# Ledger of designs, part 21: VHH binders against DNA primase DnaG (dnaG)

Target 1, 371 residues: DNA primase DnaG (dnaG), of Nanoarchaeum equitans (q74mb1)
Amino acid sequence: MAKFAPVQYKYIIKAEFEIDGIVDREDIIGAIFGQTEGLLGMELDLRELQKQGKLGRIEVEYKRVGNKTIGTITIPTSLKAVETSLIAAAIETVDRVGPAKARFRVKEIVDVRSSKREYIRNRAKELFVQLLSKTAPDIEELRRELEEAYYSKQLIEYGEEKLPAGPLVEKSDEIILVEGRADVVNLVKHGILNVLGMNGINIPKSVVELSKRKKVTLFIDGDRGGELVLRNLLAAGADIDYVAVAPPGREVEELTNKEILKALKSKIPLEQYIKNLRISINNDENKEKYKELLSKVFDTKKAIVFDEQFNIIDEKPLEEIDKLPSAYGIAIDKILDNETYAKIKGKYQLILALDSNVNAQERVITLKDIQ
Below, E stands for the ipSAE of ESMFold2; O stands for the ipSAE of OpenDDE; V2 stands for 0.75 times the mean of E and O plus 0.25 times the DockQ between their complexes.

## First folded at step 3 (VHH)

Design m6 (framework vhh_8fcz_2)
Fold by ESMFold2-Fast, scan of step 3:
Structure m6 (fold): chain B 371 residues (1-371), chain A 120 residues (1-120)
Amino acid sequence: as target 1 above (371 residues)
Amino acid sequence: QVQLVESGGGLVQPGGSLRLSCAASGFTFSDYSMNWVRQPPGKGLEWVSGISYSGSDTTYADSVEGRFTIIRDNDKKMVYLQMTSLKTEDTAVYYCATDYEFWSGDFDYEGQGTQVTVSS
């Protein structure tokens, strides 16, 4: 009866033989079945395993050399490694083929999954090239796409902090800095091999040291967290040359090849990026209100919450910040740290602080942003 | 040696149009993506537009999207940049460049470029 899918073989046993006589394929196969019968118990009888589809057809290739028959046998099996090894060893006990003396020796047991993964990798690349030739794709983009399939698993650890990095970080004259490991994986997957990841907003020494020797492009998300990463890099003494920004609302870890290339090709000098940020804040119609609220809270050791019209709703000492109601925004007389952020996370859309050490989900404006 | 010769620049009024040309030689042109890059007075290089080796895919910087069109002719080994609705901020020296060296880590321009001046 025909089956809908082919049998999934896990291993292939390959053995060599030398037989002191003139024998045929059927003689060799018959000897293998016959002489292994009962050696491994009923559940591993080779003839029954073949009938059950757990053992594939035994293939025999041989040549006659004088009065000898010399060749190889190939046996596919869907059994586990231990059962396959037992069968391979049992085959080596075959010492006759009919009246002729024989010797069998296993050369190797091939893991079919390894061979299938290699085939899939190579064949997929070939089919991809054939498919793309219909639409006349970018040769450089195609080259990068083929490279990313290989280099995705070749992430290295960089520096004493064991930072995630692409394999060309030390050899390249230009480094692309990203915030996290997932960003590194996505860039390496898309053929960007000179990428180095940082651990959150704690700036590793290796990053600062490397930035002084190489041309650095900081590639940040299209959100407010990226601006915090830049500020912390500059505060740590890193030498940043360019800034590349993902599209608004998009994260580097999820960008397509085209989005990555467009962002990197549209990178701007650090000075221009800072100038653009200042222009954005200076043109914000609420800039003077941010200044007023920060001035009111400065040196008071208090936090104040305000509505969308910037009217103060409530005020409490910093020790009671968790008792303040949810509102449009909050202004605090301190550096926004992880402890303070944990108490106010998700309660406000806007946070005004003296400075920030936190990658907040909310819009954070500090004294440095308005001065 | 890769040679890229830009031409077609000039003085144009705001809202006007201009077409830039780039003649390529010294390499297999049809195997490489091409880009237009510009340098405004007193500023660094800015990427403007890119086109795939076949011409099927084009990309544009946000500042020029909808106003500029990049075109190539592989038989003539030419890349063009059709510019419309020109603004004073488009004033720059324009260069064409292959993706080969651009993505190798060093961006090195050879040639004089072509000057575009948008002024009344």
Scores: ipSAE 0.000, ipTM 0.399, lowest interface PAE 13.9, mean pLDDT 79

Design m7 (framework vhh_7zox_3)
Fold by ESMFold2-Fast, scan of step 3:
Structure m7 (fold): chain B 371 residues (1-371), chain A 121 residues (1-121)
Amino acid sequence: as target 1 above (371 residues)
Amino acid sequence: DVQLVESGGGLVQPGGSLRLSCVASGFTFSDYAMGWVRQAPGKGLEWVSDISSGGDTGYADSVKGRFAISRDNAKNTLYLQMNRLKPEDTAVYYCARDSTYDFWSGYMDVAGQGTQVTVSS
């Protein structure tokens, strides 16, 4: 063990010199101390700084070329950047070594800690990638929970609505837009720091504003609910450029690093995504049954409940929608709004409506989707 | 549509060399930090190397001194020169884009299909 505190140098000054004469190491060092004496005040006197251990031994490498001495000096310092720079500048003012004319020029000031920061940066990336690629239970599962808690603390609050966001949302030209806070945490955990969460049923004004000045990729779950999120974003005036979709049945908040990267690589332009959606619905084997049910409720002011074979089980006026039994699906003669959704949430797997203003968890098909 | 297309992988003997290329399209290549990650059979992803938009490079300790990353912004192409290859370098190598201006604060947001590198005698 060491008995004394180690001296840590922070910077290394490297300077080149050319001296018009034959001199040795001691002459050069003596000239540096002598000619800088008093230039920076007593607190930065090089001789005193060396005695205090704040300035390291001056190393000199030189060769003689004819009647000239040419080489480099290396000066370690534990001083701050400002003080180190002042000393470096002072060394450049040395214009003689004994009777010989001299020129000193600082080549570089090396931040000794930059190599340690480089190591930390590289090692941290290596460890981070290794951590994210593991699927082992036990102690590793607990470690992942602690990492998630840590990355939750890296989130910032964005805009008036205090939306969950990664720290680079403002600085990045591209934004990954996700539905909720858990999605943001998972993406930040996997190093995606330009992510913004919407955190609720209503589309935040901050999201619409940001979407007009950034390239936006909407990253949605593999469930059909993501289609309604997109619809509501577009209705609110958001400028969406791309859509990325998690694997079928998977949520963004649970994706692995590789799954996130594959989904983002497979992102498609908004127009192509909408086109694919319309093709999917048009090829749905039940499209004609959706049309029939919507036609039956249209202009009736009623809701119709149906089973998995699309047989009508019950019907009631919209005012009594809460009295209808739970079943496979419901068709309503109105625009699905928050008030109506609150009355039917969780009771059906499929909702057929004239239009929708709601981010529903259930699959919602509207008249616009089946035309 | 952002695309990264890798090439240059193959079978090589220990001590040999390979140069991987990644052609980027659909974004302003020069604005992004780029990198290489690899996955050996039955193992997780390992960060290999990265290069910032400004040209600053980083390397994993396992490849430092043997691999060199570079970029050609005029050709929208990222390179990885791999020298003195070892059996331990056998992996699928993926080209990846950082979602930020700096790999230190960000990670890969887009990855290519990968290119297989096999080092065997």
Scores: ipSAE 0.000, ipTM 0.324, lowest interface PAE 14.6, mean pLDDT 79

Design m8 (framework vhh_7zox_3)
Fold by ESMFold2-Fast, scan of step 3:
Order: C-alpha cells, then structure tokens, then sequence
Structure m8 (fold): chain B 371 residues (1-371), chain A 120 residues (1-120)
C-alpha cells in the first residue's frame, strides 16, 4: 500500500539540569536550541526537527533552590536510537543559560515502544497480512485499532452483565463510573484501574448494588447527555457521591492524562452539581420563552418549530414530525425517545420536550428543568 | 497521497543477482529515511536494509556484503542491489518509509511488495 502514516514518537529523552542562577522555562529552552545549533549538522538541528514533527515539544519542570534552578527536561523524538542518542549527548554540552552556569545530564532514554512491543508487534503483523490480501484500510485507523487492542487486554468483566471494568474495581473503596467501554479503555491506559463502565441508558443492577457499598464518582462527557445519565442512575437507586465532568465538547474516551486528572481533582459532590444545574437553568434569560413554547405544545399532540427569536415557523402532528423544516429549535408534545430523536437529530440546535430518555447532542430542555 | 511502486522482483538461480526499485511520490522523498523489509513464506517481517536521508546505510547481518541499498533523490527512487542470492532470500520485499508501527527497523509499510524467488 501507498498510504502515509503519521509520525510517532519512538523515544523520550529525560535529562536533569542544575543552573547556578534564577532562570525561566523560556531561557532554558532557548539555551538548548542555541547551544546545540550546528553541532550535529543541519539534518539534526533541534529547531528544524521540531518544525518537521520529528522532535516533540521540550517540556521543562523546575524548582528554585536558593539561587539555583534545578529540574528536568523531557524531549520526545521519532528518530532512530542512534540519532536520538546523538541529540541526548548534544544536550549534555549545554553549559550556560544566559549568564548562569548550567549542567545537563541525561537520566534515561525511554523506548516508548518497549512497554507495548510484543502485543502491538504481533497485532501489527496480523493486520499487515490482512492488508496484503485485500484493499488496505487507512493506516491511521490501523494504529487506533492496535492501541485499542493493547489496552483492552487489561480490562476485566464485572458482574452478571459482564460490564467492562478495570482490574481494581472490586478491591478499591472508590469507583469511577463511566458510560461506555471506550471510556473504560481510556481511563485504564492512563492508570485509573478502579473504573467501571455501563452500556446504554439501561442501568445495570450490578452498578446499583456496587454503588451502595463504594464511594462513586460519576465521570461524564462535557455534553448535554451527562445529565440524562445521572438522572437515570438516580432513578434506578444508585448511590452517587461525586460528579466529574470532561471539558466542554470533549468525551471521556478522548481525554489526555492531564485532562482526566484535572476533571477528577475538580469533582464536586452530587448535591452541589444538581444545584449548579438548577442555577444555570433558572438564570437563563430565555426560561420564560421555553415555558411559553412548552405550554403552547402541551396536550396538542403536535410539534412546533421556531426561530432564534422564538417565533413559531411551522407546526405538524407528531406523526409528521419528520416533515418539519430545519430551524433553530423544536418543541414536542411527548417524551423524547430514541425513535423520535432519530427523526429530528441534527436538524435543530434546541429541543424542548415533556421529558427525555435520550442522550442527545443538542441542548434538551424538559418541563422538569423549568418547573 | 503517498505512493510507493516496487519493481524488479522475479525468479533467479542461487548465486544470481536482482535489482529492486521503488518509485516514491506524494512526499518529500529526500527528507525521509527509507528502507527495505521482507517477509519469507510462513515467517514474520524482517528488516533488510535502510538508508538515511543523509546517506548513511545499515544492513541486516544476513545480507551484509551481498546487498547494497542506494537512493536517487532527483528521481525519488530507492534501490536494492541483491548479489549472491541464496534460497533463504526468497521473500516478498517491501519498500518502506520511516515508521513506528510495523517494523523493527522503524519503517512505514507503503508499497505492495515485489516477489523474489531464489530457486534452482
């Protein structure tokens, strides 16, 4: 196949430094680039390698101890072992940061492939054989499949429903509860082993029972669907202690290590989360207009579509909901269910309904939200 | 769109020679390390040789002294001159660009491969 694969980092250079002066991150990075310039020729110039994506961002962590700056630098590289070692050695030649004397010493070079080498290599060989026998799939998609396969091997099945879980779900006193399998995989690969997933909006009995004997943090996506998941858990009798929320527009399954840790450290008690939701809705300038539109559609067995000024554009019986034009919003005289949502998904920015049992991507406001 | 087109494989007698070619397009050929990997019947992938963008070359112990890798950056073409071929060199040979995913030698798979059969 002729498919182009994205560059991946193969090694991480970790070096320690001690600088006899007060310096900032930018001073340190500048000294590294400046003093290594030309030492290994243009082909291995650090600035050019970073521009080409072969060298990752230089990460600097430091602390001040008296008049000294002491810390570590981390440099990802997609280069071969020989080139990576040359760059590491060149970094050790940096002897000044501005006017201050400095010393850099490589602590280790981590082969990022070694931690997954056998599983990924065997799986890659299998997929490569398949690629040779048929029209090749996208190489980037193959990389995602290889990574998924590696980390999914670390999961266990929990309870009679065989729910996806990390290996410490039973042994830990605290559980991180997430919506799906992909969320579990992402948390496990970032070292969070006390995670339990559930499938769909049907709340498994194993989740309810476990929640009564563990301290549970519900970790939800940064979209509107998270509130529905919480409401269904509470309706099923689950004992939820805290809520953690992914950044706006982000899903738990795609979060970085830093995003996961920040969300979990920023978890809030369930009662406070509910109060915050209520305050947000009550302070909405359009709350009275939502009430008016829901009142107009209530007990009519119709749906009405409206513009950004909340003027009614069109209306039809619920049986003909799929015949309504796309608009800013729609109000329906029924509980928003999966069948109805399938007919209106993507056509509106705002959905007003009597209630909802769907995890919609659009903003959904129900009678319970505005009463 | 990256494209690599291999050619030059075929049937040859032990002790014979073959020259493989790989024509590249869709990327800045001169800026990338290139190599050859092979897969013998019923065996896994084996790194054969590589050539850096700067011209330095490497070879697997099994082919040292017999194979010579070269590149022509003006033609975006990678070559593998194979001399003194042995039955154990029988394999599908793949032209590869630098990669983390599939190779011990750090190469992307990018071509369809060319069959080399060494048989009396």
Amino acid sequence: as target 1 above (371 residues)
Amino acid sequence: DVQLVESGGGLVQPGGSLRLSCVASGFTFSSYDMGWVRQAPGKGLEWVSDIYSGGETGYADSVKGRFAISRDNAKNTLYLQMNRLKPEDTAVYYCAKESYEFWTGSFDYAGQGTQVTVSS
Scores: ipSAE 0.000, ipTM 0.104, lowest interface PAE 20.1, mean pLDDT 78

Design m9 (framework vhh_7ubx_2)
Fold by ESMFold2-Fast, scan of step 3:
Structure m9 (fold): chain B 371 residues (1-371), chain A 121 residues (1-121)
Amino acid sequence: as target 1 above (371 residues)
Amino acid sequence: QVQLVESGGGLVQPGGSLRLSCAASGFTFSSYAMTWVRQAPGKGPEWIATISYGGDTMRDDSTKGRFTISRDNAKNTLYLQMTSLKPEDTALYYCARDETYDFWSGPFDYRGPGTQVTVSS
């Protein structure tokens, strides 16, 4: 009945033989046991080891070649490497099978455990690659779709224009204003629930109305086009308090949680943002040309009009500034005030002045901007 | 003397691609932000994208996955790479110059005559 444990062998001895006679399997095995008897002591006697299950059955493969028997023997052992090597050497001492001359030579001793470990390592790698190739892309795609659907459900529609918004837009005292729906989804996904989206460059009336009763941070992409959005918001009458900018080359819709929080923490007041835009003129490649033109008008009480290449077209005393032709730019030897601005408004793209106390529609560069 | 000349338009099948170019002359191209605008028959002009003098871009949400704006200041040339074109993209495409390259930029002061893009089977 019903009780047996299989023996696990650790090594396999493989030997070849050549016998000068016609012999069979039983003759060969008998010679091996008989001629090795007593050579390794009682503890390593091959018959005793086989009886104890430490030596497996000897497998013999042979063929007859004329009057000779040539073949191989395979012997499994559960013994340690040293004992297995001693047994292999003892087998090589077998010099006859019955009356026939014989020669045995060990070809190799195989470590069964090493071969199995190597197989497991290689096969595990193959199976892992197969699992990644077969299932992982589909799971990642499904996860992305479910995640997007879930966060989209947290959005509300705000105002008559049904703008995309986070659920706390109306309840929060502070609003994060972004350009599009994808920006809203990304911010809501990262826990920013007081976010409101708008139609890109087109400014919805609901945005303008909300901006007058809430503290608004305009959160724009890390490209310069954000200046156009800001200008359109201000032209529409929106009350913007702060500006936050995504890292250079990055869009709000793709930002990580850390990038969002860093940008919002680094938000600056609108007035400082506008001032910083003007200060960037100090690194303008035309800075030396601005200096040259301002130097030419300084202490002359004149205005100089110039083209896009900064070539002087005309000049007149400041009292006759209204008689100068329209051109690319004008440099004046005074502080730009409301009276002077009224005389030149809309005639030039660039105004160079000693200082300014007006908010001109044109680009104004002063001595403070170029030092 | 400011001149903008668009090229690269034509008839294209739905799903196709086109690259538009705008050659600028008569002003310091590298000092201005540049914009692509389109106008379909019977519709008002629609803004597509703006690129700063430094290369930073802003794009309309409806096209920003399919259209890419770029510039080459050495060649005074503005580009619009359009992919996955749809019949709805049929329009006259023109480039425009912003008044200035900073916050005080007003409405576009100059635009080219346009290049026709027709998307049809």
Scores: ipSAE 0.000, ipTM 0.094, lowest interface PAE 21.3, mean pLDDT 77

## First folded at step 4 (VHH; framework vhh_8fcz_2)

Design g10d (from g10 with G50D; at its last look DockQ between E and O 0.19; V2 from the best seeds 0.00; counts 0 for: pae E 9.7 > 2, placed apart)
Fold by ESMFold2, look of step 4:
Structure g10d (fold): chain B 371 residues (1-371), chain A 122 residues (1-122)
Amino acid sequence: as target 1 above (371 residues)
Amino acid sequence: QVQLVESGGGLVQPGGSLRLSCAASGFTFSNYDMNWVRQPPGKGLEWVSDISYSGGDTTYADSVEGRFTIIRDNDKKMVYLQMTSLKTEDTAVYYCATDSGYEYGTLWFDSEGQGTQVTVSS
């Protein structure tokens, strides 16, 4: 494991300027901060972003030609494409430095991780012009509209069912499988591009086939609906490797970036998830089997031991309870007392008894519990 | 040469405390998010905690939240894991790792060091 992530900077904004006057670096930087203040709201305030380390140092190179100052600025950022595009558009609104008229033009936004993305730059400029002209809704609606346009372009259709997918689903060795389109959009918005959506509870054949070729993490809602999706996938023959679960009561489509990353980093192997689920089902589902076993020992003066499938392995009189082998569980025809518990402690995971006056470390089920 | 060196592990009793250290070299440490991951005996890797490149954001696995604290020192190129209220379930080899980010869309972690053993036993 020798892999190292690239630097955290995602984009570099490059702009050029021409100023009708003689100014210095501090004047230029001050104008950029001053004239963009409040324009994009407090969450995209350039000074705050710089304090938070999300906006790098503004580098300015300039020369003085006659009575003019001409140059370039470079701004690295760890923000996402939409926010970076909004900042770039805001910089183009700067029209003076001190008393001098100025013109700023963004030449490019360099995507440090991938190819240049011309579409979002053009769309962001168009929408930002509407905001400045007061014909568009507030900045939050502009952001949502730009995000929809940007991420909708990034989705592809996968398979004959035309399933919603991120653009890297075929190229990645691993995929993240989610229930539907809204989940795909949310994950792609947060930079997870190897994601594939389904038609809710109906399992597409293309999903089953892809799961046999790639490592699959199923990312499900934090409720019982997510468990149903898993059951349907397994019944259809899908090859699921890991499960990631949204926080209790939360849906994948509504998660924040932090919640998504935590859930994915905390994924568990399918085998472990099923084991956890089986333990829960066993405690509730097996009441009648507990009744059957207790009925078999009732008034017999015997104990019986059984395996995980509730098959009887051995039985002996209570006087010989210490001679029974270790197993998944034991059922006894008496009240569990300290003397009896001392003889069976640590040999079983489950103890069925008529009643108990012992606070046992193992799980104890009595007649009262199987009402 | 890129290197991550974990230290500070040891044998402790349940309820005890330990502080793990990770020394980084050979790369620009302040540009990378850092993670602690662990490998319990006979099990796969399990993510424990992360801290952003600037130190401004931390996240913890549910199993350790409230008991463990991740901190970093970009000047010393160190990341630490302060562990308290240790349980037998915390027994594992602990590794520090960078976030592999979005390489081919995969969100996993990379580790270079040999790790440091933490054993919680009476």
Scores: ipSAE 0.034, ipTM 0.633, lowest interface PAE 7.0, mean pLDDT 79
Fold by OpenDDE, look of step 8:
Structure g10d (fold): chain B 371 residues (1-371), chain A 122 residues (1-122)
Amino acid sequence: as target 1 above (371 residues)
Amino acid sequence: QVQLVESGGGLVQPGGSLRLSCAASGFTFSNYDMNWVRQPPGKGLEWVSDISYSGGDTTYADSVEGRFTIIRDNDKKMVYLQMTSLKTEDTAVYYCATDSGYEYGTLWFDSEGQGTQVTVSS
């Protein structure tokens, strides 16, 4: 048994199966685990290997054809070739799923390293990086560049926008969404292969579409920038389920394996994250200023614009909100709705409102947030 | 067979303390990181804490940081969770789990335990 380590799969076992009965995924997986138990010794027990991170999740795809279940299984492994082969062979010994007769056949074991030449090339890069680390530790930029080159080979392009992604982004039911390529590289480096990067501030259409099909964990930096990213995503119509946050002041691209795991383990539902943000607003040093400004507009049917020092620049009735100048912020005596937002979008960095029904890109603070 | 048996749960008032225990068997305990996870009523599993195989490293969810302490005894094949300053939101069934994985975007835990109920209520 070993401590959980970054999963770098070396091989992928691909097998086909035919079952003389109607079964589900759980039945199939259960049969594989159950019938292989003890065949190869404890060290090659599939459950044990999964716990060690040496065996990945068994992916099962199947269809029902008449009274049969036919499909494929895919098992990534970081084991050696011999061990992988043994596991593969063991899978072929599975001869029933529940009460139904079953036949498993390994189609292939895929070497993730591709060609020997590619392996050599990649290994050389790795060794070179190691050498640099030893001989010239102060050349961090060069090391980083080489590391990126080394791990970027595992990246794929996703969507029309050719977004950087881990190789399992489409295959996984859940994905991790990060801000950029560097983040993707780092996560892939540490074995997180279901990651997608957004490549900038604009939310790609493919991200929005994908978010509707998959559970999405947004993994953001431990700074205020993450909040903005979330807002942009929501404004674009993306469906975010969870939020993971890097440690304070840390960027996702620089996180260690342990930090990544902790962050992902500590992911919180979107609703909870939003709630936490509200709490943070309450602890904001400018809270009193927000209150003051909102108090000034409260029950006045007016909008007030203010500068970064929270000095009022101008005020107008809500009906003339579109006539107000651009400024740092605006306080409005209404619930922010789509119509109002459309009039003020892009003019302000901060919006103070009674409440909000809009997923704005700007920072929105409501009465609820500061009470 | 991997066996994890949780105990130590109970009813406690807010601000109170509890110590959970987990007895492990069926695997080389000292080779695996151990985790505590919990399932609040009507919610999914959430990770609480982990401890490295050697006991040298511990991590905590933000929600329990500073309040909970995870400890292990490799000789006894035990892992513990000392909970202090308990809150109502800590109410959950607590499970001990072997090294958790984040595979294909899913955090998973393997435990054959039944868990132990922790209820924090006034």
Scores: ipSAE 0.031, ipTM 0.463, lowest interface PAE 5.0, mean pLDDT 83
ESMFold2 (binder alone), look of step 4: mean pLDDT 80; pTM 0.817
OpenDDE, look of step 4: ipSAE 0.018; ipTM 0.363
ESMFold2, look of step 8: ipSAE 0.006; ipTM 0.516
ESMFold2 (binder alone), look of step 8: mean pLDDT 80; pTM 0.819

